VHH binders against Short-chain dehydrogenase TIC 32, chloroplastic (TIC32). Designs and how they scored, part 18

Target 1, 322 residues: Short-chain dehydrogenase TIC 32, chloroplastic (TIC32), of Arabidopsis thaliana (Mouse-ear cress) (a2rvm0)
Amino acid sequence: MWFFGSKGASGFSSRSTAEEVTHGVDGTGLTAIVTGASSGIGVETARVLSLRGVHVVMAVRNTDSGAKVKEDIVKQVPGAKLDVMELDLSSMQSVRKFASEYKSTGLPLNLLINNAGIMACPFMLSKDNIELQFATNHLGHFLLTKLLLDTMKSTSRESKREGRIVNLSSEAHRFSYPEGVRFDKINDKSSYSSMRAYGQSKLCNVLHANELTKQLKEDGVNITANSLHPGAIMTNLGRYFNPYLAVAVGAVAKYILKSVPQGAATTCYVALNPQVAGVSGEYFQDSNIAKPLPLVKDTELAKKVWDFSTKLTDSQSGESSS
Key: E = the ipSAE of ESMFold2; O = the ipSAE of OpenDDE; V2 = 0.75 times the mean of E and O plus 0.25 times the DockQ between their complexes.

## First folded at step 7 (VHH; framework vhh_5c3l_4)

Design w3 (from w1 with T59Y; at its last look DockQ between E and O 0.48; V2 from the best seeds 0.00; counts 0 for: pae E 8.5 > 2)
Fold by OpenDDE, look of step 7:
Structure w3 (fold): chain B 322 residues (1-322), chain A 124 residues (1-124)
Amino acid sequence: as target 1 above (322 residues)
Amino acid sequence: QVQLQESGGGLVQPGGSLRLSCAASGFTFSSYGMSWVRQAPGKGLEVVSDISGSGGSTYYADSVKGRFTISRDNAKNTLYLQMNSLKPEDTAVYYCARESTDLFTGDTEYMDVRGPGTQVTVSS
């Protein structure tokens, strides 16, 4: 952890912006998918990647919203190449449809930015009858990544350029359930904690990246997978009167609140900065390698999450809590 | 506690009109985008309409464009759906929903709160 404003080994700090950490980088010829590109860090990520010449596919739930954002970005970045495609991560059907449609375009895929997410929701089930945070933050991205991995492998081989998978996690991964991941109680309403469920989903993002790293190495492909904490974005903290969300606000109060450009910095650093070349299976914060919860280094747990997620995505039956 | 409560549903003849209301509490209403979603018998959840926190941006499903109007009164913490020219295919349970916000990413792509719903039945 770095002090406020102090630069880490990368030369960047918590105050660095997405533009700063990608300064001088030429992303021409690269194609990226950014989930959740219609709001927050996703918008800034899409903008900055576009600024650096990357062809960005904005994967969004609401394509009209995405289209508006695209228009704004194009105004700011002349010549920007952006596409908007529909993706609801809380629906496996939507994820499959998106992947199919994307593959049908024939576009290469160099960068997969798993950015979209929800936080501290009341207990709710997804369209697939899975706890919504787990379904959206983890399982949707898991399935998306799985479905597009061959495209990324092909792209990497053909272009002879490194592919990068970037999972947006959170320091909240430290606040999962005591069990780490509750495989048998994903849908247990009676013991549900909105914040712990969020932490659990974000923990799974890290574990997912770590397991991917292992598999990618085994496969001998030039693709990296990393996770990151973007930082807490400056938001209207008064919006949350729900006590559970208040706890979340309290939990992040110890962190530096970032602007959206600052919040997108670590994402863009991991996605595009040459300093990260060859680095995989790491957890980033403030555009530097950080230490995650030691639990994320448990390869058995990572494998278990992988297998569990595979089972859920294959069956689309959801999980019944015991 | 974050709460949403729908009202205004009922039985109406084809071509008729209904106005749904959603009372919100437990959060700063104006800071969140809101949605109306519906679930018809045997069908999945469908987004009917969205409105931004300020009310400056709206979205409508193609099936309801020109017939439905979403609005909000932030001073009253209330969301509305004016439904005109109702059709039998509009028969569903209608839910008010809040867009979720990830405090870290700022993502508001998804819903995180939903009311118990109100039944709308369009039948001759």
Scores: ipSAE 0.023, ipTM 0.481, lowest interface PAE 3.5, mean pLDDT 89
Fold by ESMFold2, look of step 7:
Structure w3 (fold): chain B 322 residues (1-322), chain A 124 residues (1-124)
Amino acid sequence: as target 1 above (322 residues)
Amino acid sequence: QVQLQESGGGLVQPGGSLRLSCAASGFTFSSYGMSWVRQAPGKGLEVVSDISGSGGSTYYADSVKGRFTISRDNAKNTLYLQMNSLKPEDTAVYYCARESTDLFTGDTEYMDVRGPGTQVTVSS
């Protein structure tokens, strides 16, 4: 007997889809922001949340692509409530503009899905003069979360519904620099490693969720914060192989790599499933609590990353570039 | 092995036009979204425009919307940027970039800048 993706304690596996892990869940009355919702698992996340009645704000860099995705989702789910708003996570100015515009709408915020990311780029600096993977994957989401946290607090209090912050990380968080986080060398081009910088940014996403958990519990706020690894996603295999090899590879790879619906499952599980109620400060994989790198349990490191990120986001690009 | 070569820059008067080209090699061009990114003197990188692999979706920064048009010819492995109504603020080095997907989320935020860029100078 041959198995892939054995079920965990949740009753779900690596093969479970976003629809399966949210089956029967009523998301009516909830409002979510999903970053990176115009491609990949962000699209499926937005689709399934809207299928469950959630009002989804798609925070995307390319609003033309976002508008097309929105129209496709509305055709599939005629009652879907979707908005598209521009967000460039590599730009603190863009993040501040997004947050200001969001707050001006008067919309509540129950679910913040920090999904967008970039991986393994060459050394580049953002407009804010910060290494691009750190700026985009971690700082952009850190600032976005900070700017919207009061809205989430008000929403959870007024609605009596648990707020949820969901940080997409990666198993690559295990492969950060030996120091964990290179506070003094974030922008050091000479020692830059594209994969370790990616791992660093994703490690910071786990640490961010853990420090949020601590602070939200101290504030007595009904908001949880968790992180996750979505899995490696099968996409576009036919573009890289001849037709005959692509068929053979695709037939085998579907048992190892996740499809897009499967890749969005852990995100949707953490965001919406009642099994996750009250669960905070955990790292999820395959719709189950998983064990991250032990370093993420270091509360002193989590606080240091928080303070470092606060300092960097308080230093606006307009201030430093003047 | 991946190569991107920008051309078509130069000195133009305000209100003028330029057409930038980017020759791509070493990868399956039609499989990737492409972008034009610029760096003005004393500023960081700015994404000016991007286009999906098929050409079906485009994006323009607010600063260039209505003046610039991105296009691609997948048969010739070439990306273009038609720049009209040029302003002194458009003065920058323009880079062609290949978009890359985050393998774990499938989202696209990455700009793979490889070439030396092409200088565009808009001056009276």
Scores: ipSAE 0.012, ipTM 0.374, lowest interface PAE 8.5, mean pLDDT 84
ESMFold2 (binder alone), look of step 7: mean pLDDT 83; pTM 0.845

Design w4 (from w1 with S31D E109D; at its last look DockQ between E and O 0.03; V2 from the best seeds 0.00; counts 0 for: pae E 10.8 > 2, placed apart)
Fold by OpenDDE, look of step 7:
Structure w4 (fold): chain B 322 residues (1-322), chain A 124 residues (1-124)
Amino acid sequence: as target 1 above (322 residues)
Amino acid sequence: QVQLQESGGGLVQPGGSLRLSCAASGFTFSDYGMSWVRQAPGKGLEVVSDISGSGGSTTYADSVKGRFTISRDNAKNTLYLQMNSLKPEDTAVYYCARESTDLFTGDTDYMDVRGPGTQVTVSS
């Protein structure tokens, strides 16, 4: 049981900031994609990675917002190298476009930070007719990762540096549907629960990272894939009057509410800290390895999620699943 | 309770105009970005337009750019969508939506509340 404020094995705690957990780290020569870098801990992640010399591509839905954030970061971090590119994770077309555009830049890719997400929204279908939380939080990142994986492999081989995939999950993964993942009811409005759907999507983030770990190991590539709980962020909590969101807040009330710098700490730790070198398929919290729901260790479930996600993304593109 | 309620939809001829309104309650309206989204039969949800909390920033889908105008009155807790030069392809249920914030990541890019919607039909 992690006592509030106590340091874990990593030497860091729930109070550690993104700057603290990356202190002394030189990210020069690294290139990172950060999804959702226009708000929240995505901004702080982009800032701190930049601070450590990482070239950061901000993948954002609103490029104007991203540009403003970039400007602010550049003011704070002289010499920061940041790019803003459009990415709507709820649209497979947008994901494909982003991946294509990114590849066309010729940039290497060392770090993929799958950070963007939505929480506890009403039942809605994405542009691809998929439940929006599943589409945005999981499927979009799944497709993005899939499309950029070869670039990461090439980068890792050429640079002789470890690649890292970081999936932002949540402790909410514990609050998925009783079934775990409802493969046959992803779009079932009648049985939809906003919070459980959120949990399901976050569960899939963990399972995705675990399956990636397996595949990457089999492929013998120097890339790791991990998931994490960033922590509950203090900012804007008072704005949530929706009962479902209130429940969500209640559910995480047992956890320390973090500032944005603290909220970005685990992400930056997993992305950049040398202590995490070689570590893959783990779930992190407070910049330490944590224990996820036992269900995430089900390799068959992970495979099913992988196959299901593959099928959904292939069907949209008209490509035959090999 | 957080609530959104759309109004102003209806039947209109091609080339016509409609003005949608969305009444917001149960939250500090000015603290949130707002969006209009639409769903046509058999199609997925499409973001039509969004506006920042202050109203200082707006975006539009390419399909509606130059024809639609999003605005808000924070004093009245109301969101508006002026739709001009309407086309049959604009036929859809239009929803008012509040931008969402992920409590864990802080992301605010998507929706967490949506109204019941208002039908817009463009037909000769």
Scores: ipSAE 0.022, ipTM 0.438, lowest interface PAE 5.4, mean pLDDT 89
Fold by ESMFold2, look of step 7:
Structure w4 (fold): chain B 322 residues (1-322), chain A 124 residues (1-124)
Amino acid sequence: as target 1 above (322 residues)
Amino acid sequence: QVQLQESGGGLVQPGGSLRLSCAASGFTFSDYGMSWVRQAPGKGLEVVSDISGSGGSTTYADSVKGRFTISRDNAKNTLYLQMNSLKPEDTAVYYCARESTDLFTGDTDYMDVRGPGTQVTVSS
């Protein structure tokens, strides 16, 4: 059948769906946080994890939208265990509040799915005075992971089950600024490129997973960290083309772009599939290990991004010395 | 209404040159970064080049660096792509795109507006 892509070493392809890559996996007893679970592939990720018995906490900016998505999932998956909690990744205060509230629930945490993101916005600063794509896509998830890591470590030790941190990146990580990460020019409006800033934020998500891998191995904990590209998803493509080309683009797009179930597949594969057990520090595409930009293997750069991100998130903690 | 119109494509020999233009209307052109994006037959979309609203910052895909030059004329509301030393692998439909102003557009919704595109064919 020529309408599916070639299968990779995993046995899955770009056309595989999230249900297919998790077929037969029993997620009962696992608890996951999925950021951005009220739209797009975040919804499908939450749905399929819950279908496999995972208790999913949907971390969403708009809890009204989240509640509607939860209701829809419960109709499709009787017995689904879902919670909705507010999280604005562009606000460090919101991230700290979310983490504090999560810990107060006493819930374990096996799977942290860092899925939410924004793309290609004009130059804007977050409430924390940080360029918005960097703040939202990278720093918000960096801080969230940092604040919940002890919960994940405790869960892994007590349950003897592997924790998994899954960072959504993009092939756009290859198209960051020439310097890779412009530490001293994050907030420089005059040279801002919305696509390069997006690529920078996604490059940092790969580097974050790689540095986590190093530190978690040094700490001897059973938690893996991986990154992935979900693929380009067919959504509102037609609104960007005039009528002359919309039909032609649509016909070609079905062989290139993914549907939502296909777009969530790599995330669900990395989160749940037994083939990924013990795999850490890798970049996935189409439910297979892929080769990222070689720069992401630079351990000095990964540590530098980690230290930079730590400084930015510590300086805005609101802690007092007294 | 926001409109983008690409032009300047055509058939050229390997090693040849073309200049693409994108006429913009319906928005304050200088407030927006702009991009050239291409789609080769049977392949996904590739961001070729970006330019900031002021024109002060430019970026290029590795596949075109040194051969292509993005520029803009904010007085004429026009985006350009000068394409030199063209190769068969540059064959694609080329689109100009305005960078999005919508907050939280999603990881896969990276462009707000595209024009109809212009075909570039590099063939002997």
Scores: ipSAE 0.005, ipTM 0.212, lowest interface PAE 10.8, mean pLDDT 83
ESMFold2 (binder alone), look of step 7: mean pLDDT 82; pTM 0.826

## First folded at step 8 (VHH; framework vhh_5c3l_4)

Design x1 (from t4 with L103I; at its last look DockQ between E and O 0.24; V2 from the best seeds 0.00; counts 0 for: pae E 2.4 > 2)
Fold by OpenDDE, look of step 8:
Structure x1 (fold): chain B 322 residues (1-322), chain A 124 residues (1-124)
Amino acid sequence: as target 1 above (322 residues)
Amino acid sequence: QVQLQESGGGLVQPGGSLRLSCAASGFTFSDYGMSWVRQAPGKGLEVVSDISGSGGSTTYADSVKGRFTISRDNAKNTLYLQMNSLKPEDTAVYYCARESYDIFTGDTEYFDYRGPGTQVTVSS
């Protein structure tokens, strides 16, 4: 239990800002994709990465909103290199289009920040007829990562620099369904729980990072994959005061509510800080390694999630898994 | 079941005014931030304006600032958009949308529900 404000082994705490945890880091020559960079900690992540010299591609659902954010960041960070590209994580077609367009730019890819997400939605199906939270928070990022992995491998080899994949999870991963992942009931409306479904999706983000770590190691590539809990963010909470959020806030009340700069700290730490070099398959909180639910260490479960996700993404593309 | 239904769209001359309404049902209306979004032919979805659950906070796109006013009546479960000084560029299908919010990331990028939309055409 991290005492409020105490520094962990990293030298950082829950009060540390994204700028503080990246102080002195030179990201020049790096290119990053940040999903959900038009709101919340995604904006701060994009800003701070840019501040450190990283070329940031803002993958956003609304490109007009992204453009506005870009303009603001450029005003704050002279010389910042930012691009805005459209990405709807709830649509596999959109994910594929984004990946294709990105590849067509010829840009390298050093950092993939899977940050975007939705929370505690009623039961809804995505454009691909998949439960929306699972589709958006996990499957979209899964597919995106899969499609861009070769670009990351190539970039890492050519630049001789470590690639980093960062999955934004949550402490909510502890509040998944009792069985962990409901492979056969992803779209079961009758037993659907908005909060448990959110937890399930966030659990899958951790498992995804763990399985990636295994595969990357097997492939002998210099890329790491980690997950994290950003913390509870103070901004705009008043806009969404519903019972579900109240319960969620209550559940995380033991955690310090963070500002946006504080909320983006762990992401930026994992993405850029040299202390994280070579570290893969870990779960971070307050810019420190933390202990996730023991279930996430189940390699068989991680593999099952991988296979299940692969099947779902392949079935939509019409590509017969040979 | 969550339902959103827009009304009040139509044909108006440049400089004219329209008031859009969105009737909400199937959820506690006051607990959710709401947005008006629009889509013009051949263009992407644009967020026009948003309002907090309590109505205490509002934002506007630069393109509509000073001309449009978002409001809500939580007792009536209704969202409004007063559109003044309309321009041809405002021609679009307008949607009422319920905002999704992630308390851990502050992400408001996604909407979980939207209405079928109402057509607004500004033409001489």
Scores: ipSAE 0.442, ipTM 0.743, lowest interface PAE 1.1, mean pLDDT 91
Fold by ESMFold2, look of step 8:
Structure x1 (fold): chain B 322 residues (1-322), chain A 124 residues (1-124)
Amino acid sequence: as target 1 above (322 residues)
Amino acid sequence: QVQLQESGGGLVQPGGSLRLSCAASGFTFSDYGMSWVRQAPGKGLEVVSDISGSGGSTTYADSVKGRFTISRDNAKNTLYLQMNSLKPEDTAVYYCARESYDIFTGDTEYFDYRGPGTQVTVSS
């Protein structure tokens, strides 16, 4: 069938790995930030980008875990260029500190891979008093992108190489709250749904990439912004489901779920493959352009989410002051 | 079944000390990063401190830096928070929290479970 093993227009399928979709691509001279690079597909993304010669900055909440992942990658890829920097996307202070420290290094920035996320947590507020999934998955990446955009613009101009912003979303974006985005009810505990809040945050990641595309085209900047669904990853499934559901899901999981190398493929394809040159404002799945929920094409909604996110991130800009 | 149970809270005078413990069961404790989060009366949750699965990396909120120390004993499946130089603003329910898992990315950098909490009151 179309979903299992069938190649799309790109020549790749749901079974293609990150190494396969970047085969023969020379990433030498490129610098990338990968958020959440100490676990899951973030590790594989960092590994494959470094395998292709990209200088990868691993932006991670736990630098000890990041350092261990870096050591493992260097053993697999001699000569890999990796740095580990601390980033807590649930804290705007941490995001601002990361961006300031990144700029002080003088490093260029070609590729921004907004990969990290939190899923289906109980109702919690971030340090900035914002519902945790929205704060972490959307606002943290929104602010990070905003603070680093000038660095990406100067890098693209000076290197004459296309900058790429890659937002990891999920097919769960289709299952946000019925109203799409709850602007006035982000922090409403009484109506909180952990899975719908996840979907809301991932819907905002698609809308973010689409609004970026509009603004970057208007500014004539050689930077693209795209979103994607990586697929579902096979790990620890028994902890997620009760014992009876875990057995049923496990029986079919091999045919439905992706391995980590397969789960990182779409990210690496969008980040590095020449087929994606000049492509912006698209939603990818299985290393091909795919059709998202039609709501994400609503340019007024994308602008509204942008303005709402700007207000939230601007209102917190002085919180760490005396 | 994942279970987290905090203990060691109580009433303490300003300047005093407490040591919180969190007993973990139902998962391989050393495989997960852990954090302490707190909720003061009438306020939202604050992430106080975080520690890696190995115990080799820690972070602290600015409000507690230099006064609190997070640690873990993986042989005993126990997370600790040593709280020194306590202030009235440290009054809160303290929760032990486990690193989250995102099924779509495999990301484990954030938390997905917490215990029922233990009350810390700093007064008089």
Scores: ipSAE 0.342, ipTM 0.717, lowest interface PAE 2.4, mean pLDDT 87
ESMFold2 (binder alone), look of step 8: mean pLDDT 83; pTM 0.828

Design x2 (from t4 with T59Y; at its last fold request DockQ between E and O 0.64; V2 from the best seeds 0.00; counts 0 for: pae E 5.7 > 2)
Fold by OpenDDE, fold request of step 13:
Structure x2 (fold): chain B 322 residues (1-322), chain A 124 residues (1-124)
Amino acid sequence: as target 1 above (322 residues)
Amino acid sequence: QVQLQESGGGLVQPGGSLRLSCAASGFTFSDYGMSWVRQAPGKGLEVVSDISGSGGSTYYADSVKGRFTISRDNAKNTLYLQMNSLKPEDTAVYYCARESYDLFTGDTEYFDYRGPGTQVTVSS
């Protein structure tokens, strides 16, 4: 791990901001989707991408909230190109609708930032009867990525520019269930742990990126897929006294609390910085390559998560798993 | 344990007013954004209004702007919704909902807890 404020191989550190790690980058001609762009580091990600000339589609649960954020960003970044589209990751129907609507726009897709998420909620089921954290943090993004992948491939081929998929994970992926992923107990309320379920969903984000990397390589397409830990983002230290969050704080206590600009840095680095060109299947922290849980290197597990996720999403649509 | 309990709903004539309250317990109330959401018969869940933890930021759906006011008393762990100039289309079950907070992304787009709801009926 990096010492406080120390620069890694990238030349950036935990103190680096999203603007700093993208300084000098021209994103003109690129189009990005950012999920969860109406709050937290999603806002900063959208702002900084826009600042660099990227056309940003804000995929948000509440379009009115998104619109307000868009207005604020436009005030800060004159000429920023931002769109707001509705996306509820906890609903496969919403994900499908979003993907369909996006495709209908005819927009290219260069960058997919899977940023949105929920954390450590009580046991509850999504609209699709799936544990909410797994459904929202992982399956929603899994399905979104799957549905838009052909658009990304087409865009990459036509533009001759590298596409990038960025999955927001966290160090919480280390705090999953002892089994890693509980395939047979995703919806088991009796053994549910809010933090471990969060960790499980974030673990799946890493595994998803790794499996994508493998598949993209096999397909010979110029698209990368990476995951990252953004850091701990908190505006009120009082949150650490929440029993559910206290566990998370313990797990990430060694990490420095970041501002929103600092928190968005790794995302923007992975999304836009030329140093990341050609890099795929890596886990990033503080705008540097980091070592995830060794378990994420298990290609069989990654494949199993892929197949499991495919089955769940296909079952909801009434389609047969291929 | 986290608890949310709505109150103040009822039957009111068009043009009337109601004030909803939500009593919160089991967490640091001021650390969380709170929302009022409603579900009308045959319709999906709609966000009516939200307010940040400190109360410094608020949102209103277009359908309720100028008529509804969200507020909170963090000392009392209570969320409020003042509803004026009520319309028949405001008829719904109203829920108090806590916004989820992702420690690593700061994401607050989703809810992690919701009360049982209170019925609001606007009818002549």
Scores: ipSAE 0.489, ipTM 0.792, lowest interface PAE 0.9, mean pLDDT 91
Fold by ESMFold2, look of step 8:
Structure x2 (fold): chain B 322 residues (1-322), chain A 124 residues (1-124)
Amino acid sequence: as target 1 above (322 residues)
Amino acid sequence: QVQLQESGGGLVQPGGSLRLSCAASGFTFSDYGMSWVRQAPGKGLEVVSDISGSGGSTYYADSVKGRFTISRDNAKNTLYLQMNSLKPEDTAVYYCARESYDLFTGDTEYFDYRGPGTQVTVSS
């Protein structure tokens, strides 16, 4: 039967779930890393990938919470292959340790799902002396991807399966600072805007995927890189309303906000759906190609962000604490 | 505006007990999950324990399970950590941290605020 409403060219809509957009897809033999996999849509992403046979490494800040989530997923998906590894994206030392330990396992890597994030916090610096949203949302994932890229290249060649890098962005990328990216003012407390800094970090996630696409095509490797907006997630309504009013508000919110299964759909679509084969450098929304802010197509800006991020992550690697 | 201030640290013998407090202000305390994190000399940060906004769900690192108890008093905007059977490896600066919430992913794994910390030293 033909479905009416918000469906796009993919056949999916804002209401589609992660299970629906991966129906019939066999992920057996694939290995994925999902950052932020112990909360929010990261849990559902890990669950659905494992449901489709993918071996999922849950990269989480709190391994006890991750172990609990793994237990819950295994109850729902008997035979799921899940591992939990510690990762704090706000710390470059943690990112380097994670990557080193991952490589030492000898595990392949087909899918890198850069999902974790922090939103609109007040001005704060990471342990690496970098504004916290930029450090966590962008630089942590930039460094993680850089450190694991050779593993992804080897896996793609040996398995003959397309590698996929998936960067979770947000429609908030449209609402960065007026200059786009504040290279000289990343750490400027006096002009800090928590919402614009969030938007800046998510703009960098789109630019990162676009520059990756250019470099991976130049290298002739079978790895794609895409970005997406997952939608706003409906949770915790009972915290703000009594149970009876929460039901009434929840009924209205269902037309505006996504549930967790719906919020994970675009991520799982880009990660696994055959329709996305060979698609790289695109921005997705509601399991369809969408039009991002035109600024993300500025190749000089993407390269400048890349070079800036490289300098910040290289300067940290020259320091030793042990 | 958000402020978190730890207290109750000090020097204690192995096997002893301490109770840490964290006074919170500038936000609706009961809306946020809270954590205790620690940093031992020359080591990275370790999440010791966390607790949901309501207090109904708690988690402990394996290194402290059975010895430490997290609690909160939402009427007093205060987070607590009862530390029993203290060991020399518990020596660290202990920080009170507020769980962040990303509206677009539902991610709560990260912290958006922490206090200046309180020193705990376990030695004979």
Scores: ipSAE 0.395, ipTM 0.719, lowest interface PAE 2.2, mean pLDDT 88
ESMFold2 (binder alone), look of step 8: mean pLDDT 83; pTM 0.836
OpenDDE, look of step 8: ipSAE 0.440; ipTM 0.766
ESMFold2, fold request of step 13: ipSAE 0.082, 0.028, 0.024; ipTM 0.503, 0.463, 0.507
ESMFold2 (binder alone), fold request of step 13: mean pLDDT 83, 83, 83; pTM 0.836, 0.833, 0.835
OpenDDE, fold request of step 13: ipSAE 0.483, 0.439; ipTM 0.793, 0.767

